# VH-VL binders against Cap-specific mRNA (nucleoside-2'-O-)-methyltransferase 1: the designs that were tried, part 6

Target 1, 225 residues: Cap-specific mRNA (nucleoside-2'-O-)-methyltransferase 1, of Dictyostelium discoideum (Social amoeba) (q54wr1r214to438)
Amino acid sequence: IFINRAAVKMANIDKLADLLTPIIPVPGKPRDFIYFGDVCAGPGGFTEYVYWKKTRGGKIKGEEGLDLDDVVKGFGFTIKGQCDWNVEKFSKQIPIHNFVKEYGLDDTGNILKSENIRDFSSKVFYNTNGFGLQLFLADGGINTDGKESLQELMLQQLILCQILTMFETIGRGGNFVCKIFDTFTPFTIGLLYLVYQHFQSFSIVKPFTSRPLNSERYIICKNFL

## First folded at step 1 (VH-VL)

Design if10 (framework fv_ifabotuzumab)
Fold by ESMFold2-Fast, scan of step 1:
Structure if10 (fold): chain C 225 residues (1-225), chain A 125 residues (1-125), chain B 107 residues (1-107)
Amino acid sequence: as target 1 above (225 residues)
Amino acid sequence: QVQLVQSGAEVKKPGASVKVSCKASGYTFTSYYMNWVRQAPGQGLEWMGDINPNSGGTNYDEKFQGRVTMTRDTSISTAYMELSRLRSDDTAVYYCARGGWLSYLEDYYYYMDVWGQGTTVTVSS
Amino acid sequence: DIQMTQSPSFLSASVGDRVTITCRASQGISSYLAWYQQKPEKAPKRLIYAASTLQSGVPSRFSGSGSGTEFTLTISSLQPEDFATYYCQQYNSYPLTFGQGTKLEIK
């Protein structure tokens, strides 16, 4: 059903934390509606899961008579090119026609550029009428092919930029999920502490579907203050 | 739904002042600039200025400097445009329109997506 | 101030026609240009922003192109509800300025 293991991981995380039910309703929308963001997320597994669950496996298409714009709306940001969004491989029963793909000011999708973060965040706030996101998902990783000596520095920059993008787009009461790796740098610890201070709850989990041997973990942050 | 609702039509004498209101709903009032644009009968659109509802800072077209004052009341999500020393050529429909998104560091240039219904101001002797 | 000039000022066309409206800026404005549609007795409605990005809910027959100083709005297959006045507007620098308008009337 799901396009990749990211969707299965998101399902596992959502089951533990109930991330798709907004604490603060979006003005002008039905109670359970959410705006969400998905960064560094090509080919789109987290996005596929959110649309699948919110549309009840596609039943919203006509059976319940609800407009998709009254159910869910997502904003995506990922590197343009080979690992870009692959929406044509999503389950054909899931309606996703209102999903917005953004590539930043320079049209590259490079989240490491502050101008691209600013462009993405401005479009999110504009399109959410200033309310911001109820769910922010960040599943970014670094391709170390030929760049092994810079892996730690590059990973720190990626995590920083994902968190910055979250702070610029998340609304009050929003939930945040971010991939992290086991890292002991003072920079990363300080950054996580900053995140910790801005949410009502903070937890670090290893989803059941993650490989036992990898260093992959997720922070799950609920209710942005 | 995002909505801007303006005050009703006004008829004024030359030399008087008019104050038009614009009540916002359906979005975070302090997160977007509010623009004021007018249109004289049979003429095109003319930008007058904007206000940052968070700070109260304003930008006016030089043509209106000294006669226009834009203010807001964040407690009721309402913006105001007051034009003084009215002349007959100030007869126009006055619109409020939601402007660019406000960021922590700078304004962004996504201007005027949602418009009020307009307020007709007639200046006659 | 940046002056916006539209061409033509008046356009007569029939349902089903492809129509093109041009907008020229007196200075470079990158892609900071919006297009508006205004029907009689109504407030303007934004069709396009960032020169080529279609506003949500606007029919796909509308499209925008251009950058710098030359911009174009195209309606690929004119419908009865499209007869209106169209305005371009730059938002690159203050003061914000509009073109003089293009009135599109049924032939």
Scores: ipSAE 0.000, ipTM 0.426, lowest interface PAE 18.6, mean pLDDT 80

Design if11 (framework fv_ifabotuzumab)
Fold by ESMFold2-Fast, scan of step 1:
Formats: structure tokens, sequence, C-alpha cells
Structure if11 (fold): chain C 225 residues (1-225), chain A 120 residues (1-120), chain B 107 residues (1-107)
């Protein structure tokens, strides 16, 4: 698969919100360089899009001889195994060799474990010299067969943990994108209100590529305060 | 509203150079690659190259390497394609085309085309 | 260079017909393929990208399929405005290359 639905959704979201232009430049890096994170995002569509756009499909290396570390650097956190990163299926022309895959303290990639979140955030700050992320992407979801009450609880926990991971790793001026479901629950509304208070702008969108009947939405939050 | 407006038709002698312009409006000029594609009378489309308006970096098809130069002026949101040492088989309509944000070198908006005729 | 070959080069059809145009790449290009429509004396218009994703505003009678080296553009029920020349284009690698075109004319 060349481009999955996640990459197309990210392209739509970025077109609306201009998420890849940093408000605060990273010291020691070119003006347009970003650090970004991508959590619960196996097989990696959002990551593929970001690397493609920042490297122009590999053109930056070919045209200008620029080091990838002067263009973009991503940190991934996803469950190990079946829902793992599938970077070998990305276009061969997209350079992503500096992408860092993290799996947390217990090496499972389970974001629902606080020790794994802490391990991930520690590694992000170490590798960004304390600057943090300028873009945080969270595209997590779950599937539970015929257990709607359990699914709702697990989705609430997933969204909470993605938001906590964002707060632990995002830098000032950073942008945040997170998949949400059923925004009518009191828990979800309260959580979104907390996020709303920490960004200059907050939007809820349904990407063009999302099916009309899906409960899937994205919050787009710009400029972390 | 995105628009790409190209310069007018040109008639040149063999050995001369032609410089075609493409003025962009309705979007951030430096955020999209600009491509150049030509089409000889009754023939198909032929990609010539692209330019990154932010950096000025270019990629050319090897068939045009050494004869083509792509530049831009960010102050007026205009891209240029100059083709030198013109031959009669360079007679074509020359298009600028914007490279889409939706991953890839496919083209979402095109200029109206500039007819270049090379005759003695 | 990746060579793009379309078949047929010429197609004659009637309004209401289902037509299929094929495009073959000389090497694997995954799904990095776009389809364009060009009417006489006008610039091309993008119909499809990523082999099967329909451009916003393009009628649903147009569809694309395929991956790797074999691709198809299908128009399920031809309308008068669909008589034009169609081009495939690969964007997997430089140089970007187009098929030779398929001219669709009224029978």
Amino acid sequence: as target 1 above (225 residues)
Amino acid sequence: QVQLVQSGAEVKKPGASVKVSCKASGYTFTSYYMNWVRQAPGQGLEWMGDINPNSGGTNYDEKFQGRVTMTRDTSISTAYMELSRLRSDDTAVYYCAREDYYFGEYFDYWGQGTTVTVSS
Amino acid sequence: DIQMTQSPSFLSASVGDRVTITCRASQGISSYLAWYQQKPEKAPKRLIYAASTLQSGVPSRFSGSGSGTEFTLTISSLQPEDFATYYCQQYNSYPLTFGQGTKLEIK
C-alpha cells in the first residue's frame, strides 16, 4: 500500500491547519525543522506523511544534499507486534532512517501504562535537548467485539493516556492532533475542555476521507501555551 | 481561489532562449513545489522539472539538463522556466503546475499554458 | 526512466457506455499514479491520485484501480463532457513520466 487512509487524513488536516510550520524554531536547527511525535499510530501513515512533506518525497537530499537531521526527526510510540510500525511499506523514496521507534519501559508499546509514558517522554526530552515536540499526533483506536461498555471505557482511557503523553512531551508553540470518539460523554467533554485551555486555537473536524457515519473526529490544537 | 497565470505566446528563432513566467495567487507560494510540463502539437505531456520556491532547489529531466533553468521570485510569487538553445522540436505549449500537498508529484492546479513557437 | 504505456491509444464510444483505459508501468510504482483529463486547447485536469483516490468535485462515474505495474481508469456511464484525452502519470521516481495518452472520441 503506497499511502494509507491515515496519511491522507493527515494531509487533509495539515492543509486546513498548517501544522508543520514551527512557531518557535529549534535552536541549532534550520528554521523549518521540527521534532514530532506519533503515538498509537501503527502502521505509520501520519509519520509517512510528515516525512514526505518535510523531505518533499526525498527531494531535499537529492536537490540540496541536506542531512535528514536538519529537516525533521520523529518519535513513534505504538504497541509492539501486530499493530507495529510498517515503515518498510512506505515509499522507498521517502528517507526516514532517523525515525525513532519507542516501546516504553516494558518494551510493549502499551500507552495505557504510566511507566511506558514516562519512559517515552524521558527519551523524547533527551533526544530533543529538552526542547520537546513541535507536533504531536495521536491516532489511537481499539476494537472490542460486542462489548460496547468496555469499548467506551477503553477508548476513554486511550484518549486520556494520549493526552497525558502529549502534555509530557509537547514544547511551547507545539501543535496537537488527536483522534476522538463520541464527544458527548461527560468524561470526554471534560478532557477536551482541559486541552482547550492549553492551546491558542482548538477545532474539531471530520476529515474529508472519514466516512459520514463514523463517530471518528479529530481535534486540532494549535500553539501550546 | 488558487490561480496560476502564465506569460503570453512567444515566437523564437532556432538557437535563441525563451523565459516563461507563472504568477501564483490564492495560496502561500513557498509552500508548494512548482512543476513545468510541455506538450508538442498533437503529442502527449512531458515533464521538464520542478522547483522548490522556498529554497530555490530544482530537479530537471535529463533530456533538458544543461538547457533548462528554473527560478522563482518570492516577492511577486512568480516562477520562471528558461529554455536555451531552442530547436524546432521545442515548439510546444508550456505549462506550470502546482504540486499537491496530498503526497506526490501529481498536479492539482495548472496554468493556462504558454505557446512557444520555434521557427526560422 | 519509468515508461508508462496506455492502452488503447484511441477509443471510440457512445454516451452511456462503460469504458476502461489501462496504464502499464515498466517497473513497480506502488500506488503512485495519477490520472488527468485534457480537453482540446485546455490545460489538463486531475481526476485521480494515489491510483484510486477521486479528486474532490470529480463525478463518481470515474474510478481508478490497480497497484504495482497495472492500472485502470473506468468511466461507468459516459457523458458528453467526458470525450477528451486521458493521461496516466507516475510519481514514484524522477523523472516524472506520463503515458502517451488515450483519445476518447464519439462513435
Scores: ipSAE 0.000, ipTM 0.436, lowest interface PAE 15.3, mean pLDDT 80

Design if2 (framework fv_ifabotuzumab)
Fold by ESMFold2-Fast, scan of step 1:
Structure if2 (fold): chain C 225 residues (1-225), chain A 125 residues (1-125), chain B 107 residues (1-107)
Amino acid sequence: as target 1 above (225 residues)
Amino acid sequence: QVQLVQSGAEVKKPGASVKVSCKASGYTFTSYYMNWVRQAPGQGLEWMGDINPNSGGTNYDEKFQGRVTMTRDTSISTAYMELSRLRSDDTAVYYCAREVYDFWSGYYTDAFDIWGQGTTVTVSS
Amino acid sequence: DIQMTQSPSFLSASVGDRVTITCRASQGISSYLAWYQQKPEKAPKRLIYAASTLQSGVPSRFSGSGSGTEFTLTISSLQPEDFATYYCQQYNSYPLTFGQGTKLEIK
């Protein structure tokens, strides 16, 4: 069903934390509706999972008598090109026609550029009538090739930009999921402590489907204060 | 080993079309933008456009819009650049070049890391 | 379009010299700048990307610096194989643009 391992990882994470039923409903929408964001997660495994679960495997299309806009709406932000969104590769049973792909002010999808973060954030708040996101997903990583010190700097910049984008778009009561690695720097620890202070609960988990030697972990943060 | 191999030299008359190929090997073809750059004799480098081999989406320099078409065939890892209504001023060496795209660290962290050997196109009467 | 201007267009130098080539962008391009070396009848070869990151396998005598609109390529001790034409390129905005080139010739 799912196009890549990211959807399976998200299913594992959601099982532990019930991320798709946030505490504060969106005004004007059904109680179980969510706006969500998915950054650095092309080609869209997390997005595919969210739409799959919210549409009950695609059964929402007319047979349930519900408009997709009353069920779920996602905003994607990923680098334009090779790992870009490929909606035609998603399961054909999953309706996602209201998913919005954003590439920032310069149309590159580069989250490391502050003007692109501001552009994405502005569009999210405009399209959510200022309410913001009930779920923010960040699955970005770094190239493992090259020198360790350069990779460390790139990782710090990436996690900072993902967290800044989350703070700019998340709504009160929203949930946050972010990929992290075992190599912590004082800078990264400081960022995680800042995040910890802004959520009701904070957990670090390794998805069941991750390989034993994989350093990949996720922070799961519930109920933005 | 990563390699881009281009088709051979072409001699065309004004008004004709030319289609240059660029065959990629040694990497995942759909994971990197392919760019086309030309160089007239004794002149500098001129960007023509790019193609995303995964989506087929293209971006062209305005100067070539309406005359250039970039395509790809993912089954044989080959990119194509077709230039129509050729003029003598189109005489140049045409290069394909792989644009490094680092999803994990952000786009445009790299530029053109691997280049084809070039295809000489001569337009003469 | 972002115009890339190199200075000088021609440079004569001797083996062992320190040479500097400057590249200016007409608009801010952050660090999205690359430097290429091209020898006669050959395809260009990338030397530097992200303004200052040296390509694997390129000698350490090559270095790049700068951000925004002003960039510099330096060769700390010129070798015989370094006589070539050098190009800067911005890859920040469409259309991608190159400098006019700097021909480095032996004195």
Scores: ipSAE 0.000, ipTM 0.420, lowest interface PAE 16.2, mean pLDDT 79

Design if3 (framework fv_ifabotuzumab)
Fold by ESMFold2-Fast, scan of step 1:
Parts: sequence; structure tokens; C-alpha cells
Structure if3 (fold): chain C 225 residues (1-225), chain A 123 residues (1-123), chain B 107 residues (1-107)
Amino acid sequence: as target 1 above (225 residues)
Amino acid sequence: QVQLVQSGAEVKKPGASVKVSCKASGYTFTSYYMNWVRQAPGQGLEWMGDINPNSGGTNYDEKFQGRVTMTRDTSISTAYMELSRLRSDDTAVYYCARDYEVTYGDTYYFDYWGQGTTVTVSS
Amino acid sequence: DIQMTQSPSFLSASVGDRVTITCRASQGISSYLAWYQQKPEKAPKRLIYAASTLQSGVPSRFSGSGSGTEFTLTISSLQPEDFATYYCQQYNSYPLTFGQGTKLEIK
């Protein structure tokens, strides 16, 4: 059913942490409604999983007195191009028409630019009436080949920008999932400790669907304080 | 249209080396891993290794470690696989195959294959 | 190394038949499994990846299922062009490994 392995990874992560169950309901929405964000995550596996689960595999689309805007609403931010969203593959099984794709102020999707982060954040708060996101997903990565020091700096910058975007958009009680790598520098440790201090719970996991040779891990943070 | 075009058949003596080329076209060469797979006559498929054309980083199966060298030339979008100290049981068809890796995540393996290069090792 | 075991090694069938090929991994590989079709004297062609996702352009009579350690490839109504050798492959961990192959031939 799912487009790619990212959707399967997200399913495993969600099973461990019940990430799609809101602690604080959105005023004016049904109790189970969530706003979520998905950054650096083309072609859209995490987004596909969230819409699939919240719409009960598409069964909700036709129910009387309930439309998609009362079930789930997502905001995506990813670089334009071949790693962009592939929403056409979703269209037949999963209702996703209210998903908002953002590409930042310069329309590139580059999260490393502060102007793009601020543009995305502004649009999220405008569209959530200031409530913010109940789930923030960050699945960004870079090529880790070549000189280790340059890769380390690039990964640090990516992690910093994803965390900054999360802090700018997450609402109280929100949950956070972020891809990290085993390259722990004092800077990265400091960022993770800052994140740790702002959530009720913090876990580091290796998804069962991730390749064993990959250095990728995910932090799973529940209940933004 | 994506195409992988390999060099022609080779006949080598035991102890020699062979270098097979794989020229890519129709896509951004540096964005996808290139895999090498071989198949001995009447046998199954055997993975040899892969190369990241952007960085030049390689992964080899232990069976070939020390005998295989994978390289690339980004200026002509060509990958190479060199196997040294050839034995009779290295007689096989050698394939290159593109590995699809999306920038922000998932990898899809072996979506396009070269036509194969027959390498015969005989005395 | 992860050992991939296919069964059967040889399968004889008629046009219109439903055929199933199985593949077992010696360790859990989640859904990181692909299926390939190889015709005589030709390079393999990928049919399925992520255990169940059909490659673009591949006929809908092909389907894949399974996760963890047991996987199946099904051809719902065999056509003349489907007589070939089929291979499963795990891409969960290095080294990448293939099953030994299943030869499907006309009865």
C-alpha cells in the first residue's frame, strides 16, 4: 500500500510511541484531529503514513458531516526537484488534497536558509490560527561520503535547521521525530540536550526497517513543554 | 531515456586483470549508486559491490575484497570495475546496475541494468 | 551474511495458471526485498521493490507480499512472456544477497 520505506519506518516509529494521538485537542476541531509538519522528507513517505492512518485507509473521505479538514492537515517543506513530493501515487487510495507543500521564501525548499524557515513558520501559524503543530517530522539527510569533517559540519547545520524549524512551529503538547546520525559532536550533543529539556519524554531509536549498516537513528520526543 | 552501456567481451588468461566499463546516460550520474553484479554460466546472480559516483566511496563483498577495484570518471559518466588475479571460476557475465537513492531518504535498488559484459578466463 | 532461499528451484506451469514463488531470509529484512525477472541471455529486470511495490511498466498480474523473513511473488494469470528465471534480493544490509533463482518453464 505504502509508496516507500519511509512510510514503513514511520509506522514502526508510531507503533513505539503513539505519535498521532493528540494530548491537547485543537479548538474547533474533533478530538482526534492533528496538524503536522514534514520537513526534508520527499517523496512523502511519512506524510503518506500520517494521512493513511488518520483517514483509516481512505474510508473517512465519504463520511457525512466530516471532511478531510476535520481529520488531519499537513504542511510539507522539501527541496524542489527529483526528491519532491509524489502526491499522484497517493491520490487513488488516500485523500490528501488539503496537504500544503511549502518551498520557502525563495521557492527552493532549502531549509538551510533562515528566510525559508521563517516563511514556512509564518504560513504554519497563519494556517493553524496560532495553535501550531501537534506532530513535527524531520527526515533530512545528506551524502556522508568524502571528508568526515565537512560531512559532520553539514549534518550539524541540517540538524540545527530542522530543530529550529520545529521550535518555530510546534505547539504545546506536540510530538517530534528527527533523523540523526551516530556522528556525535559537542554541538550536536548540545542541540539534543536542548531538545531533551523541552519534552516530557526523549528516546533514541533505530527503526526496524532501517538498514543495519546505516548510521541513521531517530529521536522521538513526546509532549512539548 | 536512462541507458547503461557496457564494454565488450573479454578473454583473459589466469592471473591477468580485467577492467569493465559502464557508461551512463539519461540521468544525473552522480546522484545514484552504481552496483556490480556477476553471473557465472548456469548460475545465479552474485553481488560484488557498489560505488557512490559523487564521492568515489565503495563497498565490496568480502569474497572480492583485495581483488576488486571500483572507480568512476564523472566527466564522461562512466563507472569501472577491475578484477585482478583472475581464476577460471571468474568466468561470468558482469553487469552494472543503477541504485536509486532519493536525496532525503529511501533507496531503490537496481532499477536499470547494463547489457552485460562476458568475461572468459581460460588457459 | 543474509542467506536468501527460494522455493521451488524449478516450476513447470501452463498459460493462464496462477503461480507463486517464495523467498526466505535467514534474518529479518523488514520489507527491503526486490524481485527480478531474467530472460535467457538478457540482463535482469526489476519487477517489485519494497516487497510489494510494483515497478512502473510491470503488468498488474505480478504482485509481491511479505515482510520480515518470508516473502512471495505471485503471477495471477501466466502469459507466454512470463517464462523466465525469477530472483529475490535483500537490500537490508551489506553484502546484498540474491536467492538462487526459480526457473519457470512451459508445461
Scores: ipSAE 0.000, ipTM 0.428, lowest interface PAE 15.1, mean pLDDT 79

Design if4 (framework fv_ifabotuzumab)
Fold by ESMFold2-Fast, scan of step 1:
Structure if4 (fold): chain C 225 residues (1-225), chain A 121 residues (1-121), chain B 107 residues (1-107)
Amino acid sequence: as target 1 above (225 residues)
Amino acid sequence: QVQLVQSGAEVKKPGASVKVSCKASGYTFTSYYMNWVRQAPGQGLEWMGDINPNSGGTNYDEKFQGRVTMTRDTSISTAYMELSRLRSDDTAVYYCARDTWEYSSGYFDYWGQGTTVTVSS
Amino acid sequence: DIQMTQSPSFLSASVGDRVTITCRASQGISSYLAWYQQKPEKAPKRLIYAASTLQSGVPSRFSGSGSGTEFTLTISSLQPEDFATYYCQQYNSYPLTFGQGTKLEIK
């Protein structure tokens, strides 16, 4: 019922690492509630999975009388346009009306611009009453078509900006998932070491559902210190 | 039929540790969170923590943090609660109790019969 | 921590009586409240969750109401098997907390 491969991939990662159970509960919210962020993530597969899992496939409103705002709340940040959020194609059973789509100060969704990161961060802290995110998901990639000479620099900048956005929005005890690629530079190694120092656990995994020749990996970081 | 069967009564000296087991049957063990709740003689119920049997992830009440360890063995559908550095005020009946895994709700449907732990010198 | 306070702590009643037990939370918990019944030397049994939803198999004489910080459990016509200790429990936030209990005794 998921609309893209990202939702299946996230299900695989979550089953391995149990990322949706909060260690530190949000003040004023139910025990199971989480705030989460999903960056560079259009059309929204990770978001679809999180809402599906947290609402028990949409049953929460009909059977237990629970308000969606007491179950889960997500903040999305992605490029505006053709690869934007496609929430109307999600399973009709999944309630997601409280999902917040952010596009940054210039309304482009470009995470490579520091003013857009600051705008997103400000809105997250305002809307979470300063608590921050309990789960940060970063599934950003680059289009390699005709851009091979700039590919490595663009990838480094993308990973840097995703990590910076995570540091600006994540709360204590939060979990972090970020896509990385199997071509390490000294810059990327330094970023991963910085991330390693700020979480209780750090793992590098290849989702079982990823294509065999795909070079993508994910870092899974638990419990922000 | 859903059943939670706990290990037998224990008598321990102060400073020792105790490990209580809870064997589940009649349902998919990994689909429901398992909670631990204790009750001192003549007193009310006190929540200690929970475990997700699928992942092994745990949540503990701050009062027990550093003394309690919750684990599970999926091959035998059994959950464990170990409490260390026992004090006389740890004398209680210890219960395991099931809630829902897919959306951890925090209210319990099935309970074990209880394990009496007595801490005395 | 959310503190749960029950009133009364002790209640004496006769078969056929209507009895009401109150539970108050130190902060708002929406409808994230459950009620349990416990008989001597037995494990507790779930009666109600989501403040007002009866568990399957629980007699219709039991009902729950309330939201936010004030909740009630009502037994419309007390039966002999209803004499027990009753506990409310919030599941709004960690740590999960119970009320101190209400002991219901036969007159």
Scores: ipSAE 0.000, ipTM 0.421, lowest interface PAE 16.8, mean pLDDT 80

Design if5 (framework fv_ifabotuzumab)
Fold by ESMFold2-Fast, scan of step 1:
Structure if5 (fold): chain C 225 residues (1-225), chain A 126 residues (1-126), chain B 107 residues (1-107)
Amino acid sequence: as target 1 above (225 residues)
Amino acid sequence: QVQLVQSGAEVKKPGASVKVSCKASGYTFTSYYMNWVRQAPGQGLEWMGDINPNSGGTNYDEKFQGRVTMTRDTSISTAYMELSRLRSDDTAVYYCARDSFTYVYDSSGTYEFDYWGQGTTVTVSS
Amino acid sequence: DIQMTQSPSFLSASVGDRVTITCRASQGISSYLAWYQQKPEKAPKRLIYAASTLQSGVPSRFSGSGSGTEFTLTISSLQPEDFATYYCQQYNSYPLTFGQGTKLEIK
């Protein structure tokens, strides 16, 4: 049982793209182990889905010879105070004790600050022994209501910073999922083309369960080159 | 701990206006749409509209268009629903209800409701 | 507007019974459907969202299924506290609409 619909959207995306199976295994870990990142995605629906799927709904605790550190490890980065992490309210059967919450150098979780991106990246590479992430999830959005021109610029900056954070942390063979809303500005088209150039495959999808009112789309990028 | 606390019961005459308040606590007030739903005695639930507490933008059911006004005061985390030109068939319990998903991540509109106010009974009679 | 029709409108059952309530949408709504329970003189309580996802703290005897236009709420073994009115709600498109409600009464 998931705490919000972001987990359901992630399940749909994963069914289409098989995102949780690593192409390049992490040295010293079982073949199916992944490091993953989840940015701008409080209260943690994508993180809940990944832990649920990798632990087989918590059944991994009952399997002799395996512990959580041999199954999955996630790094989260989200703004404090607004839709912050609610991992303590995830399904009690899902083990998440090795999940790492990061809030950047200034402890705000503001991804628009370059110092916070560098701090998050440094911690990811330190904790992955330099290997980087096999899955990077970016479900960030901002209120597009109100002052439309300012909201559009802020949304472009958010997408840029999510992509920059991905480039700083993703490992070879890693998979990337990022929410997008507007693909027709020259800026966003340029960013998507840059991303397109760095992955073996690139798709733009609307999750099957997305509402007709919802303009959200996701880019699904497989195998970082 | 999320709480929505509504103002007390009102008795109004036909043609009057009523303004119901809903004070939110335990979460970031400006990050979730607030909805208004009413229920006439012995009848079902009827959605009236929503408000984005950050922008003040509203969506109303066409049935109430021209009679309903939804507002908010972010300094006290309170939403308001004012219904004018009251008729006897406006007698109902009026609820505020929080969108289950934050508009910060999804601004496409309101979803289903995870927290409800206790309700405000409005009686319209002569 | 999307019309939500529940069946039955009234249901009489005994403790321990299996109860099924159906909700039909006049247009496809994917899985954008929620179920609420309302007890007399109380605000509604969300039981299920996204057609089949249980709200935390809701007993496992409650389950939801369906997609598109046909949805069901099932209570596998009715308890005394389950006698209430149940509403389905679509949140696929504006305006948001509710079913007329199903009143579950003691037999």
Scores: ipSAE 0.000, ipTM 0.489, lowest interface PAE 11.4, mean pLDDT 81

Design if6 (framework fv_ifabotuzumab)
Fold by ESMFold2-Fast, scan of step 1:
Formats: C-alpha cells, structure tokens, sequence
Structure if6 (fold): chain C 225 residues (1-225), chain A 121 residues (1-121), chain B 107 residues (1-107)
C-alpha cells in the first residue's frame, strides 16, 4: 500500500493520460524504461507510485536477469529535513534502491534558488547521458491559511521554478505533470501559455473534486517538442 | 445539497456476504473519492478502504484484503461495499464518506447515515 | 501502520469549561491530521483538517494545533451541544487510521 494520498493521486492522473509509456525509447534501454523526475514531492507518493507501477508491484524478481536499471530510474528533489523523502517507509515489496535524492548546490533542496536548479539539472543530464527525463512530476505547494497576497506571490514563484527545472531536465517526447492553483494572474497565464507552446497536448485536470472551493488543479502536458 | 444515502440494515448468518450501497447526490460523483469506515458497537472508527469513482481503482486495508470488494455504478451515482465470509466480529455500523482534496489536505467532508450489519448465528 | 493514541479516553467537564484533547502519532505525519465529532448513533462530523484549519460552519471555539507527532484539539468554552466523542485521523499514509476516541461527558 502507498505511503500517502499523493501516490493515489498520481495513479488517477496516469490512468487518464498514460504517462508512463515513453513515446521515444531511451537508447540502450528496453522500450518500457523511463527516466523520471519528482520535484517538491516529499515524502514521495508520486515516486512510490511510479516505481510500483513500473516494477509490477515488486514482481520484477520473476524476470530472469532483469536489473532495476533496465526498468526505471528516478531523480528526486525536495526540501531537506522533516518533510524530506520517506522512502524507507514505502511498501517493502517495491524495489527503489536506484532512486537518486538530490538537494541542490547548497544541500537545502530549495527549488527557489537558481543555483540549486542548475545543480540538479546538471546531475540529471550527466546520469541520463544527456537524454533527459521522460516524465517530470511537480507537486509543490504551500499552506494557504491566510495572507492571500503573499501566498499568491509565493505560489507563483514556486510554479515558475518548477517549470524552469522541467525545461532544464526534460527530454524530447517527455511528459509533464504540475500542480497549479485557481488564482490566475497575467503572470501565471503567461507561464501556462509558454508551457502550452512546448508540448503536443495540454490539459488542465482536477481529478478529485469539481467544487469551486477547491484550490488545486494539475496541468498534464504530453510530448515535449 | 450534497447527500449520501445508504441502504437499510442487514441481518446475516456467519459465512454469508453483505453488500451495502451509498447513493450520492448534489455533486459530480466521479470527482471525489469514496471511503468506507466501520464502527463496531461501543468501539472506534476503522477505515476499510477507498474507491476512485472515475477510474474504479481501489485501496483496501490489509485486514480486509480478500474479503472486501468496492465498486461503483456511475450511471446511478452509487458506490458499493461488499464484505464476504462474514464473522460475528463484523457486526458494525458501516459508513460511506466522501473525500475532499483541498490544497495539500484530504479529509472526509460528508458522511452517509450508516448501515447497521448484524452477524449472528 | 501509523498508530494514533488519544488522551484522555474519557473527560468529564461543565458548560463554559476549556477542554483539551491530545492525539499522538507513532510516526511523523506532518500536518496531515483531521478531527471529527460524533454524537450517539450519528455519523461523524468534520471539525478540523490540516491539523489547524477549521472547517467552514464549525464554531470558532474549536481550534487545533500541532505538527509531526503531537496534536491538540481545544474547545475554549464548552456548550451543551459539544458533549460527544472526538476522533483524530491521520491521512499521511495508507491505511488511514483513527485514534481510539475521547468521550466528552457532562459533569
């Protein structure tokens, strides 16, 4: 069973958009192999889902001579500390030993720092032999318990930095999932239009609720140009 | 506006199966997860599992795995929970509860009235 | 599984009193905690989510605090309608788990 609700959320999104099937195979890897990234995603629900799905719930052991490195490889980036990756509490049946946790140049995991984005991007491209990521997941958010103007500004900066990190790491044909919020400023609209221009398809989805009071939506972008 | 109406009380013999329904109204049925929670007489709340009405995907507590089946019928906005091989300790009130995803939070915002299931020989 | 432990299990109080119920998680759950109120032979009602966010329509005398492993529910001035059983619930990881409940009874 998954460690948190984010894994169930990702399962629903994947079922709608078939995000784990690569359109462009990675040279030197089996056709179903993917490199993926998961940013601002501690404690790791999206990562747990991807590994579970690609390893068939941990049944990869039944494949003679199959290495986890021929199935899936993920790169994670999140704030270091108490809300950090919780992979040791993932389902024990799911093999995840090749998952790479990154925390940026200053070792904080702060995606709002451009040097941390650059460091993460460099490590991803080095470890993918320049191919880049076939799936980029961004589930970052902040508490919206008030101070609406400050929350809006901080959320805009978070979304911007997640999108910039995606642009620096995604490979051609890659898929992108990013959490967005219902307050649309000219800045946010401009960012979404920029993203729209770089993918074959673009959707805005709210898989769990359609109530006006809900704040979260996801953009699902397929096939990076 | 939002309402969850459950089926009526059931009395079953040990070894039988029971299927409880939960009919939703006042919202888009496929946009919210449905959870099932039970409560034995004089005891606390126990989560059994959930279902995504859009996809049909389910998650069950390991304790019920192999005996519980959660399904839904989107044409009539109804969720079902079937529990098989009933034992006397399955005697409880069974609730359906809608799960709201709001921000980085999940909680049960509306509950059905409950269905009493009595298992006795 | 994450175990949720409430204290006290039983609390006797008078109208106008300030009462506090605590909830401890066996593992860190950040702020992924909700509080519910249940009256006899009725379904539970939502009170609080994200440890401290009050559900719309719930009186302001209810408040929640805490993060990680220790949480509290406070009722600042008890009203007659507040006598009920209260449950905490973590939604950080599967399976979802509830505390054993705290029965709040009139003195």
Amino acid sequence: as target 1 above (225 residues)
Amino acid sequence: QVQLVQSGAEVKKPGASVKVSCKASGYTFTSYYMNWVRQAPGQGLEWMGDINPNSGGTNYDEKFQGRVTMTRDTSISTAYMELSRLRSDDTAVYYCARELWFGDSYYFDYWGQGTTVTVSS
Amino acid sequence: DIQMTQSPSFLSASVGDRVTITCRASQGISSYLAWYQQKPEKAPKRLIYAASTLQSGVPSRFSGSGSGTEFTLTISSLQPEDFATYYCQQYNSYPLTFGQGTKLEIK
Scores: ipSAE 0.000, ipTM 0.433, lowest interface PAE 16.2, mean pLDDT 79

